# VHH binders against L-malyl-CoA/beta-methylmalyl-CoA lyase (citE1), part 15

Target 1, 346 residues: L-malyl-CoA/beta-methylmalyl-CoA lyase (citE1), of Haloarcula marismortui (q5v463)
Amino acid sequence: MTRLCRTFQTAPAAIPNDNSAKFLVSGLTSKGFQAPDWLVPDIEDGTAPSMKDEAVDNIIEHIPDHADDFAGDILPRVEWAYDDANARERGIEQVTRLAEAVGEELDGFVFPKVGRLDDVRDAAGVIADAERDAGLPEGTLEMAIILETAPGRSDLREICQYATDSRLSGLVFGPVDYTAELGGRTLDGERPRWDGLLEALSNETSAADIVAIGGPFDQLFHERAGVTYYNAEGYADQVAYEATIGIDGSWSLHPKQTEQANRIHMPTVEEMERDLHKIESFNEAKREGTGAVVVDGQMVDEATYKNFANTVKTVRAIDETHPAQTEAYYDDDLLARARDVELIFG
Below, E stands for the ipSAE of ESMFold2; O stands for the ipSAE of OpenDDE; V2 stands for 0.75 times the mean of E and O plus 0.25 times the DockQ between their complexes.

## First folded at step 6 (VHH)

Design q25 (from p1c with A33Y K65E D108Y; framework vhh_7pa5_2; at its last look DockQ between E and O 0.20; V2 from the best seeds 0.00; counts 0 for: pae E 14.0 > 2, grease 27.8 > 24.2, SAP .693 > .668, placed apart)
Fold by ESMFold2, look of step 7:
Structure q25 (fold): chain B 346 residues (1-346), chain A 120 residues (1-120)
Amino acid sequence: as target 1 above (346 residues)
Amino acid sequence: QVQLVESGGGMVQPGGSLRLSCAASGFTFRKYYMSWVRRAPGKGPEWVSTISGSGGSTSYADSVEGRFTISRDNAKNTLYLQMNSLKPEDTALYYCATDRWSYFGSYYYWGQGTQVTVSS
């Protein structure tokens, strides 16, 4: 896993406020564990229909002021829908304007409500055309899509296979629109978690070596036994589940959610110590000329070693982008070992 | 277009009552939790009360519990706040919002507010 996205933070690019860019700028200036790996200026559902032009204007105005200081990636979410030609036309115009004005500062775009593979290819073509018209090198702008339609789910494997040799670098789950499209019911006020979809998403994106991102957590209050209270724990539980099944990142609606998801998606101190110990023991045995290596009762070969190396590579990727986070999370000695250990098989 | 319009504010003496209304349009009102949030002069927003989409569950900030009652009429797309035993510290601009309206979310559907002033 080489592309880092523990957190996919949407921020409305315009709100009805005298500072309409307030949340966009807050995201662009985020620090520490509140800094997302992907910031998603949101033109789509996070911005009112009457303000979408202002949202584009805000992105154009504010990105150049902050992009050099923002450590993560910036991928606006544009309008799109496989079954709505007007939405697609507005999305094409948004991608075109943004690539021309700030394409050198952006890392890509997020397309919601995609359909089958052909629709995904069409969205990629919109980016390719915008790159060419803006004079940007081919492949400069990447693509992420939101998997939230029945046709998209039906083509999940084909879409991920396409991603292995294209600008498509991430798939994001959208549970609200997915439930609605399937005609699902929210009995007793609870939506399905769609565990089967999430497991398939983890599998197919791993096979394609691209990022899988879980859906948003928008239930601000948790009601149990007739009592309503703020549900901070619910988000943490969702993110932990996503990490357990191999989802690479989580959707965040707020810097506090970003902070929780960033931490939960990091290898734990215990995982790091375990995997470093096995790598270091193997490296020592190899220097001593031992032909076969058993560490803690486990035979270590090239395939097993690569699993341990993945932990170190993940920490190195976070460290390269956000060294303040790794320095705060791991002891100095442990982090130095992760930075320095030789990865004989990677 | 999503629209939330508050009304019913005004000036009232301590111990008095007011009933606030919020007319909603542009979304499926019955599917959303709705909240009242208030902002006193010089202070940040304070959550007041929340009601589930069906109206079956309600919650209140400690400072208003027992004095305020949230309700909704899904046939009229209207949210209400009955405020009794008003105190000077209840003086604020009162907003209605969806339960997704917060400093924590990416959905910001809220009204312009209605002023409540509790003073002699």
Scores: ipSAE 0.000, ipTM 0.202, lowest interface PAE 14.0, mean pLDDT 85
Fold by ESMFold2-Fast, scan of step 6:
Structure q25 (fold): chain B 346 residues (1-346), chain A 120 residues (1-120)
Amino acid sequence: as target 1 above (346 residues)
Amino acid sequence: QVQLVESGGGMVQPGGSLRLSCAASGFTFRKYYMSWVRRAPGKGPEWVSTISGSGGSTSYADSVEGRFTISRDNAKNTLYLQMNSLKPEDTALYYCATDRWSYFGSYYYWGQGTQVTVSS
């Protein structure tokens, strides 16, 4: 099964401030619905060229103090590009330093601007070499990649097939770099939506049983009559669409976005009540020797049962990592049923 | 989408003056605290000065207090640093920054900074 990743939150690992690690530490100490499933300390595009060494130093300094208390996964985004040897060399150094110093606290690495399958294999090799050199067990550190290049899109199926038996656990869509690489344009404020690519991403990652994450929504705030407001509706619309087509999680740039995406990617109370009722009814029929049952006009058999089971499995995964979130979101009785129900097929 | 573009650096003799500018775009500039930070060759980043969104509050590092003045023009989305009585120790790359930078994520373009060289 796929790893839990409702939210992929990037945070610059160094900013030009007295406390350059301010946003890294804010992410590591986040609580409740603002705690991302994947925290991504950013050395790449989120951090100034002059600050990249400090970003690595900040990760090494602060992660050991917070990793045990941070419930999600921590995957730094290092420098990389399929067509830039200097970026690749810096990325190799960053992975090597981080694995040696804090590899026991990290869950993996994020590689941007990947090329075809062989480039993805090269990136996986960098992590494997760093694991060996640091004395970590093989497979300790996972890899996520950002799908944001023409060659990466061309090899999407091959890359996901490779993921079936490798450290590659997730694919993240990078629409800005992808649009730029293709020479795409923003006309009259209308950006390409890439709905066809998102559907393909959902299909190929689902076939490989790895996580798919949508692209970032960078219109964080808007101004009305001199007051700045968080753009809640715009982000909610994007996240809901991602969930509708089977994308597992959303890229977040801010704790308010993380809170929204964490909530939207949770099954609703209505969905939970519906699916638990159908599972419980089928389980009762099974105990009485019946192989199929009709609940609220719907035939429930093994195939439809698996769909309802996915709702319960999702809630259980969230509950295991973030029990405070499930306890705040669901009624006590409903959550207890989700925890206790027997899943026959799944 | 957030962009900060620094300018106004150059070479100047000790005791001289320079005025740095930072053109901001992609966010509501007047609502954010803005800072100047510098990095000298072989040294880590040093905070220089901060100004509140309204311009009503300013603060300075001890090393520049009384010599530098931070200001902003919210109508032009521009931050300034007036540097007087420059010393060789002020030689550095100067960056403008906001403490809310991470709120606009990985798709912003960081400025390259503006080089200030104080030498005789």
Scores: ipSAE 0.000, ipTM 0.236, lowest interface PAE 13.0, mean pLDDT 85
Fold by OpenDDE, look of step 7:
Structure q25 (fold): chain B 346 residues (1-346), chain A 120 residues (1-120)
Amino acid sequence: as target 1 above (346 residues)
Amino acid sequence: QVQLVESGGGMVQPGGSLRLSCAASGFTFRKYYMSWVRRAPGKGPEWVSTISGSGGSTSYADSVEGRFTISRDNAKNTLYLQMNSLKPEDTALYYCATDRWSYFGSYYYWGQGTQVTVSS
């Protein structure tokens, strides 16, 4: 079953402040709709070059205090690059240290700037070695990669095929580095959305039954008349588009974004009502006979049924991890139906 | 390893001028947008200006528009900020960053900063 990831929230593991772990702890202690499905302590781009060691230390110090109370998954983003041996060495050290110190509380690692399939395998090997050396059971730590290089894009299908029998559980788009690597031009100051890549990402990850996550939104805040505002509308539009094309989750840089993305990636009340009705009607018809089932004038086969079931399964997954979110979003009757309905298929 | 080193800060009187520099290394400088960000004591980070990789596109915060000019020399891997008509409100630690990317106001790949103080 595909892991739940509506929100991929990065939090700088260390910032140049008296309290360098402020954002990390904020993420770890987030509640309600501000709680991400994936919290990503960021050692890479979110942490200054001079603060990498402190970032690792902060994760080691604070994860044990909060991990048990954090409902989602915790995956630190480490340093890595397919064309930078020094970055790779740093990443190996970071993975090794973190696995040894707090491997039992982590769910995996995020690797940025991965190259072709061989590089992804190398990254997976780093995690495997770290597990072994830390005395963790094999497969304890999963892997997500950020698709943000030309070689990675070239091998997208192969990488996703590799996921079926590996610890790879998610692909995240990185449009900033991808655009830079391709030498893309932004004439009006806006980076391209890369619709073709997003569609390919959606398709290949779906085929491999792993999660696809959209890239970060660049315009977190905007200024109007000298006042800084959170750009809720801009982010909502991006998340909605991602959801429309089958992207499972969205990148979040802020609790407000996490809240929006969590909500937008949830089945709507209308979708739930529709799909539950279809499932319940199908189930009833099936109990009455052995022939083809027609619901509301539509012949429903196993494949069609599974589409409806996916809606319910998604809600159940959210409910299991974040019951406060589902209870706030759906009325008691609808949620009870979602919890209790028998899924004959799927 | 990505490195950004800011310089050129100092103390000036109101109405004065300064030119900041940022020396970049460890990445393909010309491929990335570069930004200046500042942080005043007791305040959050404030975006100042951004320039595209080629230098063909620039943007400014309203507070500095018309007074500051961002530029870059890709052959020297250096980012610049010409600051004219400086005001006391411009007093801050100025950082260069590889992009206008923020986490709760923090930017990607920032340097150690250079102090600018505007005081009579």
Scores: ipSAE 0.017, ipTM 0.367, lowest interface PAE 5.8, mean pLDDT 89
ESMFold2 (binder alone), look of step 7: mean pLDDT 83; pTM 0.845

Design q26 (from p1c with A33W S59Y K65E D108Y; framework vhh_7pa5_2)
Fold by ESMFold2-Fast, scan of step 6:
Structure q26 (fold): chain B 346 residues (1-346), chain A 120 residues (1-120)
Amino acid sequence: as target 1 above (346 residues)
Amino acid sequence: QVQLVESGGGMVQPGGSLRLSCAASGFTFRKYWMSWVRRAPGKGPEWVSTISGSGGSTYYADSVEGRFTISRDNAKNTLYLQMNSLKPEDTALYYCATDRWSYFGSYYYWGQGTQVTVSS
């Protein structure tokens, strides 16, 4: 895990309200488990066409006031599309203006509706030009892209291979646009599951050591006995499935979803106890001159050790960014062990 | 949403004058540098002139300096190009573009253009 991203929270950068920056500021000032790892001020589909320029203005105005206090990363989603020259031109303007005004406070940009590898390279070039223009050090601003087009899916492997030596640090799945582009249908309320796409995304991003993020879950609320509730069960089921297949993080549309996904993507107390015990036991056996040990009937060697070490590395990454979250979730003793244990294999 | 609409082109004899206008919408016009760029048939784009967001700084290509004047009205979101002492070599499709001072020729949005023909 090279970069922490349990949650990818989009927030409209402007809404039709007296306080048009309300959701942007709420995201920037979020606390505890509601603080996303990646905050995505949204200029694209989350912001009305008439509000897009105001969205850019709001980002420029509010980010300097809050960036130092926001523990996660901030990556605005700009306009883009591989097949729409006008959207591309607006996106270039947005990146250029944002890099000039607040590029020192931003961590990167999110590009939607990307095409094949050459289109991804074009998007990376837009950021490189904006860095040069703003006087920022080369490589200061990262790029994440949304995988939501047929040509983008066709070049998934090539795009991830390009990521190994570029500013591309993450791929996010966009099921709504992808389904529409393929002419996919919803029959009897059954939405396409995209299990094969998600496994491919997990595989290719893992091979490139970059972040994979699942798609949004838009059934935010449901009714039971005439009362409206947050749909915790539906979102938890999706996030758990994503975690099971190796997706690093989840797209969130609401602070309650961010809180839930942040928790689900953390190793459980039981997982931590299990994996720490195996690591500690192996370390002791190694000091005594043995290269393998059996712990609770399982052989632990260098390969299996690395798997248990990933649990500890994940906790350490979360702890470095959000110590309040780890301190709230783990016992003091268990957290101290995770912080202090020697990892002898990477 | 960003839209640039050029107007004011036409046919004029050598030595004549034309005033081009560019109506801008969909962005905060006063914050951006603006440029005029032209393209003659069979040639690449040629930068003509640039003006800062406030209007306090203007720059011109050597071929038009002293003959053309760029200006803007930020209250009306409109860019202008006053063209005097026109020459046959000025015949081209003229585009309005958004630009940055450090970024001449890296045009983020181009309008549809307005045709200027200088002929005897």
Scores: ipSAE 0.000, ipTM 0.089, lowest interface PAE 24.6, mean pLDDT 85

Design q27 (from p1c with T28Y K65E Y109R; framework vhh_7pa5_2)
Fold by ESMFold2-Fast, scan of step 6:
Structure q27 (fold): chain B 346 residues (1-346), chain A 120 residues (1-120)
Amino acid sequence: as target 1 above (346 residues)
Amino acid sequence: QVQLVESGGGMVQPGGSLRLSCAASGFYFRKYAMSWVRRAPGKGPEWVSTISGSGGSTSYADSVEGRFTISRDNAKNTLYLQMNSLKPEDTALYYCATDRWSYFGSYDRWGQGTQVTVSS
């Protein structure tokens, strides 16, 4: 089964403030639906060049105090680029320092600006070398990469095939760098949507059974009559589209976005009732020696059963990591049914 | 929080069968190849079998091919080894390993193992 990642929240690991670790600690101590599935302490684009060392120091200082209480996964985004040797050198040093100091508390690393498959293999090798040098068991640390370069897009299929039997567990879309590299423009306020790329990403990651994450939505707030409001509608539209085409999760830049995406990527009570009823009816028919059943006018066979089973699998994955979230969202009877039902074709 | 717990060992006569289980937790089980490794008294670890994360590929040591079958249930995060036509030479402590850890060597994070004894 694919890893749980409804939300990929980047948090600058150091900011120019008296408390430079403010956003890192906020992410690590997040509660309820504001707790991301993947927290990404950001050393790369979210952190100023002069603060990169402080960012590493903040991760080393604060992760041990919070890792046991943080239910999700923690994957720092280090510096990297397929075409920048200096960025690669800094990234290697960052991975080496972090693996040595807090590798037992981390779940992996995020590598930005990857090139073709060989560059992805190089990044995986950096983690492997750091694990060995730190005395960590081989395979302790996983990898996610950001799909945001032309050569990375060109090798998307090959990269996802590599992911099947490697430490690579997720691909994240980076629209800002990708748009800039392709010369994409914002005309009359219309941003590039990259719907075709997102469909391709969904297709290749689904074929490889790994996590796909959409790009960030940076229009966090809007103004009406002089009052600033959180832009819930804009983010919801993006996350809903991502879910519709099979993208597993969404990039979040703020706790309010994390809360929203975590909820949108959960099956609704109505979906749960519908899909559980169909599964339970099919299971009963099979026990009585019939191989198909019609429920509310729909034929339930092996293919349609698998679609309903995906709802239950998603809820079980969330429940395993965040039982407080499932208990708050579903009633006791519905959740118990989801936990207990037999999945014949799952 | 990563854990591997082996079970299913015991005493059996030559020609008998046993089914070993390895319960995994704390990681996304389906993503990782899993192996069975055994250690006979006074010997180093011997690789027995490996299964890919998807279950689509399996491999076996020459000494067990045709007699043992490795399988996995990704929904239950459990690895299995079905051992048929057991021989006295199969007597060993059996433990499971993942490519999250070295398949070889002395890592205490591997499971405690499960003892298989084949004797008349």
Scores: ipSAE 0.000, ipTM 0.144, lowest interface PAE 19.9, mean pLDDT 84

Design q28 (from p1c with T28D S57K K65E Y109R; framework vhh_7pa5_2)
Fold by ESMFold2-Fast, scan of step 6:
Structure q28 (fold): chain B 346 residues (1-346), chain A 120 residues (1-120)
Amino acid sequence: as target 1 above (346 residues)
Amino acid sequence: QVQLVESGGGMVQPGGSLRLSCAASGFDFRKYAMSWVRRAPGKGPEWVSTISGSGGKTSYADSVEGRFTISRDNAKNTLYLQMNSLKPEDTALYYCATDRWSYFGSYDRWGQGTQVTVSS
């Protein structure tokens, strides 16, 4: 995969507090496995209406002090909606201000509540105009969108095909707004998983070679005998399911969730050893002039090879951004093999 | 439209330095390993250096190792070659190219080139 996004961590860019930038700065200064791949300073739903100007001001003030030390990507979530002209106008202003002031430090923007393909093109145009006005090179700022409307779901395939030759690099699932858009009801004790939508999202983003990110898990804590515990089991279940169906990353609302998702989206030592062995064996057989080889009872050809190559590509992407994480998780010999192996296919 | 535009060449005395740049557009720059390749008068192309898409891996021809440094800025879609301790033998037209050197012709997207002349 071309982009690394195991974790999409939203952090309110302003909160009602003496230190309104508290969560923004906390995200920017996170370390180890708690450092998200994508930090998303949130101007939209995570920030109160009265605080939105302060949110923009906080991003402008604090990003320059921390961006060079932050290993991941920084993409503010601006205001937007396909059906709300006032939200669109505010979003245009936010993108314009941020690109002018800190565009060199930012990696892109996240647009919520997108409609059909033409609305996505409009959002991309807003970034293009802001780049030009700020004197940034064309294509400097990427775009991710949140899939959370009926029109957006209807155009999912068209939107992902557009992504192939555009600044659109990721799609994020927004279950809360999507459920509301459909008129869906949350019944007591019932929680929809959106399995069909997530499989479709995985399919279309994979076809376009862009990242797919799952929805947030808001049951952060649970209570037993009067003691509050972090809900590690619930979040791990969701993230593992997302990884199983080919979703690249997970939405995080908390550093503990970021740590879990970063680890679950990494290939295990067993997966790495297995897939590297098969790639290395095929590469040797290829040098001897064969198109297929049997390794440990399994045929390895071009199609099968690409599956094993995905493991190596994922580890390389993590290693490029967070070498301390890969060095902590894999032994030196295994990591060196992953770094050095030639990928003939995929 | 895919474009690679080299710049930064010129005339320099032996022992001098030059920094070459390659401005890339029309493709997803960070997905591609990038190389510098040179052609001296009357000779075939010679691979100089390669950098991986992320910048995490670099490699150099024996003739330039320790003197040249390849780097990239993926946010600016720009490839660089810092050339120090230049020798008359470094005189050549320098090309920016995508893809890793295996054989001549493995470079899919060649630039126009920038001339480097090292003379006393």
Scores: ipSAE 0.000, ipTM 0.072, lowest interface PAE 27.6, mean pLDDT 84

Design q29 (from p1c with G26E A33Y K65E Y109R; framework vhh_7pa5_2)
Fold by ESMFold2-Fast, scan of step 6:
Structure q29 (fold): chain B 346 residues (1-346), chain A 120 residues (1-120)
Amino acid sequence: as target 1 above (346 residues)
Amino acid sequence: QVQLVESGGGMVQPGGSLRLSCAASEFTFRKYYMSWVRRAPGKGPEWVSTISGSGGSTSYADSVEGRFTISRDNAKNTLYLQMNSLKPEDTALYYCATDRWSYFGSYDRWGQGTQVTVSS
């Protein structure tokens, strides 16, 4: 039920360069593990105020040429804020223009700086109005929101309950704006981890069966003993922690981060072998009509089985969208077993 | 525990090619992301390229994209960097390094380096 989103990659839709669409096109033409599950052409904070109209124009120009070849989902981040009427007005215009011109190629929109539940409902209404005006079927365009305000955090549970029967399919954590709104500080490069908020986000989104995405990690390079290199360790630590607490995916600012997060959010070879063996053994024993099933000394019931099945379901979702990634990560025999195994319990 | 030994450097003229190798002694080589990092004379280190454990995913610095190809042979526990269309700016000591993607592994293990000189 939950959409695949191991990676949420923002790419400025316009930059001050001879080719202002350079980063947008780079994202749309990414390959292998650098291909994000969700590409987010950014009109909001990633794009300068003077470039926002050009950002919309670039999305309209370039998405039709690439959307059919891009395996993931495409969700532009429009302008919005719960407390800024001018930003809301610009966001409405951006959604309306994009839905009319390229709504058939888009998968949804990302709304930043949302307030309480009523503000989230207002944002959903903007998409609904744009669908109607563009002649798109109701519910064609999904919505993701960035959890980055105190009112949004206060209504987290209510927002996720609303998501159960709405176009809202994902919540993304925005630590920079959230920290700023709380008056928090980062001293000498140190930043808060927001572990309590991330656990709450994981809990509420899991209850609603929608996607949870962690926040961005902007320390792209690291020094050790005077040697500078890509900060693979720092980003991996954040992504691994997110995965450990049930966050579905990670925000990436760069193709190297997308590559790491895509891989870390995949079940490991050891997890696949373990869980497939248990599923296969259970299936065999159950077909023999046994009332109690024991696999490797462990009693396996429907609930335990569903935990093993989640590993296989995750791999199948990745394989359906990005077969090149699964083929690169798993051996042929293991991948074939994951593709073919019968899942008795959902 | 992980030992990395680079080789294949040398002197080459602009437009030429070289292939660097990095031999790893740990038997779980396939589980490591591997990177090439270079240090040019009088400059700080620069990240060049990274490859996933299976070899299915690769990343490159903008300065080498389209000219360099990273690859690996997991049966031989060896990492490679094929360098084509070499420029004087590619002159550097090239290091092999491990990354933190293995289920259990060493972080930031560096080899001794191999010198590449591009000069007419």
Scores: ipSAE 0.000, ipTM 0.136, lowest interface PAE 18.7, mean pLDDT 84

Design q30 (from p1c with R30S K31R A33Y K65E Y109R; framework vhh_7pa5_2)
Fold by ESMFold2-Fast, scan of step 6:
Structure q30 (fold): chain B 346 residues (1-346), chain A 120 residues (1-120)
Amino acid sequence: as target 1 above (346 residues)
Amino acid sequence: QVQLVESGGGMVQPGGSLRLSCAASGFTFSRYYMSWVRRAPGKGPEWVSTISGSGGSTSYADSVEGRFTISRDNAKNTLYLQMNSLKPEDTALYYCATDRWSYFGSYDRWGQGTQVTVSS
């Protein structure tokens, strides 16, 4: 079963403000649909070079106060790069310090700018070494990586195959660094679409049963006649496309984006009614000893049943982590049916 | 890749002026609020000024209002801070940053900062 990650929200672990941990604490104390499935305290590109030590200190200080109340997973993004030994050394120190101090509260780490499969194995080894040194049980800390380099793209299939029996649980697309790697240009204001890469990402992660997360949508606000508006339409369009092609979740830079992506990645009321009806009808027909099962003129077999069951499994995963979200989104009857229905196949 | 590169700092006498620049690349600059933030020796970071994507709206910290002017050139992807009537208390490392919620925690880089020293 693919891990729940509708939203991957990065939050700088230290900012230049009187309260440098403000955004970290805001993420950890988020409520309702603004609570991300994965909170990513950011030490890497989202945090100023002079503040990276403070970022580590803030994570150590504030995670213990909030981890028990935060329903999602917490995965700091550390420094790393396949082609930068200094970044790698800083990342190793960050993982080591965090695992020792707050490893029991963390769910894993995010590594940016990974290279080929061997570099991904090296990153996994850093976590394994930190677990051992901190006295944590082997395999307690997961790894997600950002797909944002030409070598990483070249080894996409091999990396996902490695994920099948490793701590690697998710791949996140990083379009800006990837475009730079390819020498790509932004002409006439056109943004790179990367539709082919996103389809490939969806395919390989689905084959490995791990999480695929789309890239950030950096046009957070529209300004019109001096008034700033949140760009809800642009983000919703991107998230809907990601969901359509089988991407599991979306990168969020803001609580309003987290709210939208959490909702868009949930099965709709219409999908729930449709798929529950087909499951319930099949179960009833089989219980009554019917040799052939036809629901609404369609023959239902094990394969088609499993498709309907995926809707129920997704809702159950969200409900287990965020019951307030499912209770707000579905009516009481629909949610009770999703909780109670017997899944014969799947 | 997203980059913010500050320049224009230096040493100046009290009452003097400096103009800071920030060259931005790797994102759609005109769609983002941009800010200047400073860190003085022995103090925490202090927000200085913010400008909207179009340049139509600006805001300033009380300590610099009337002395500093933030501006931008979207055709050149460059942010500016004109600093007049400089005081010793303006001595700090000055950073160029996107809006407080916008690019934070993603691929965006703040920059290394540019040092401003006001002394006689």
Scores: ipSAE 0.000, ipTM 0.193, lowest interface PAE 16.7, mean pLDDT 85

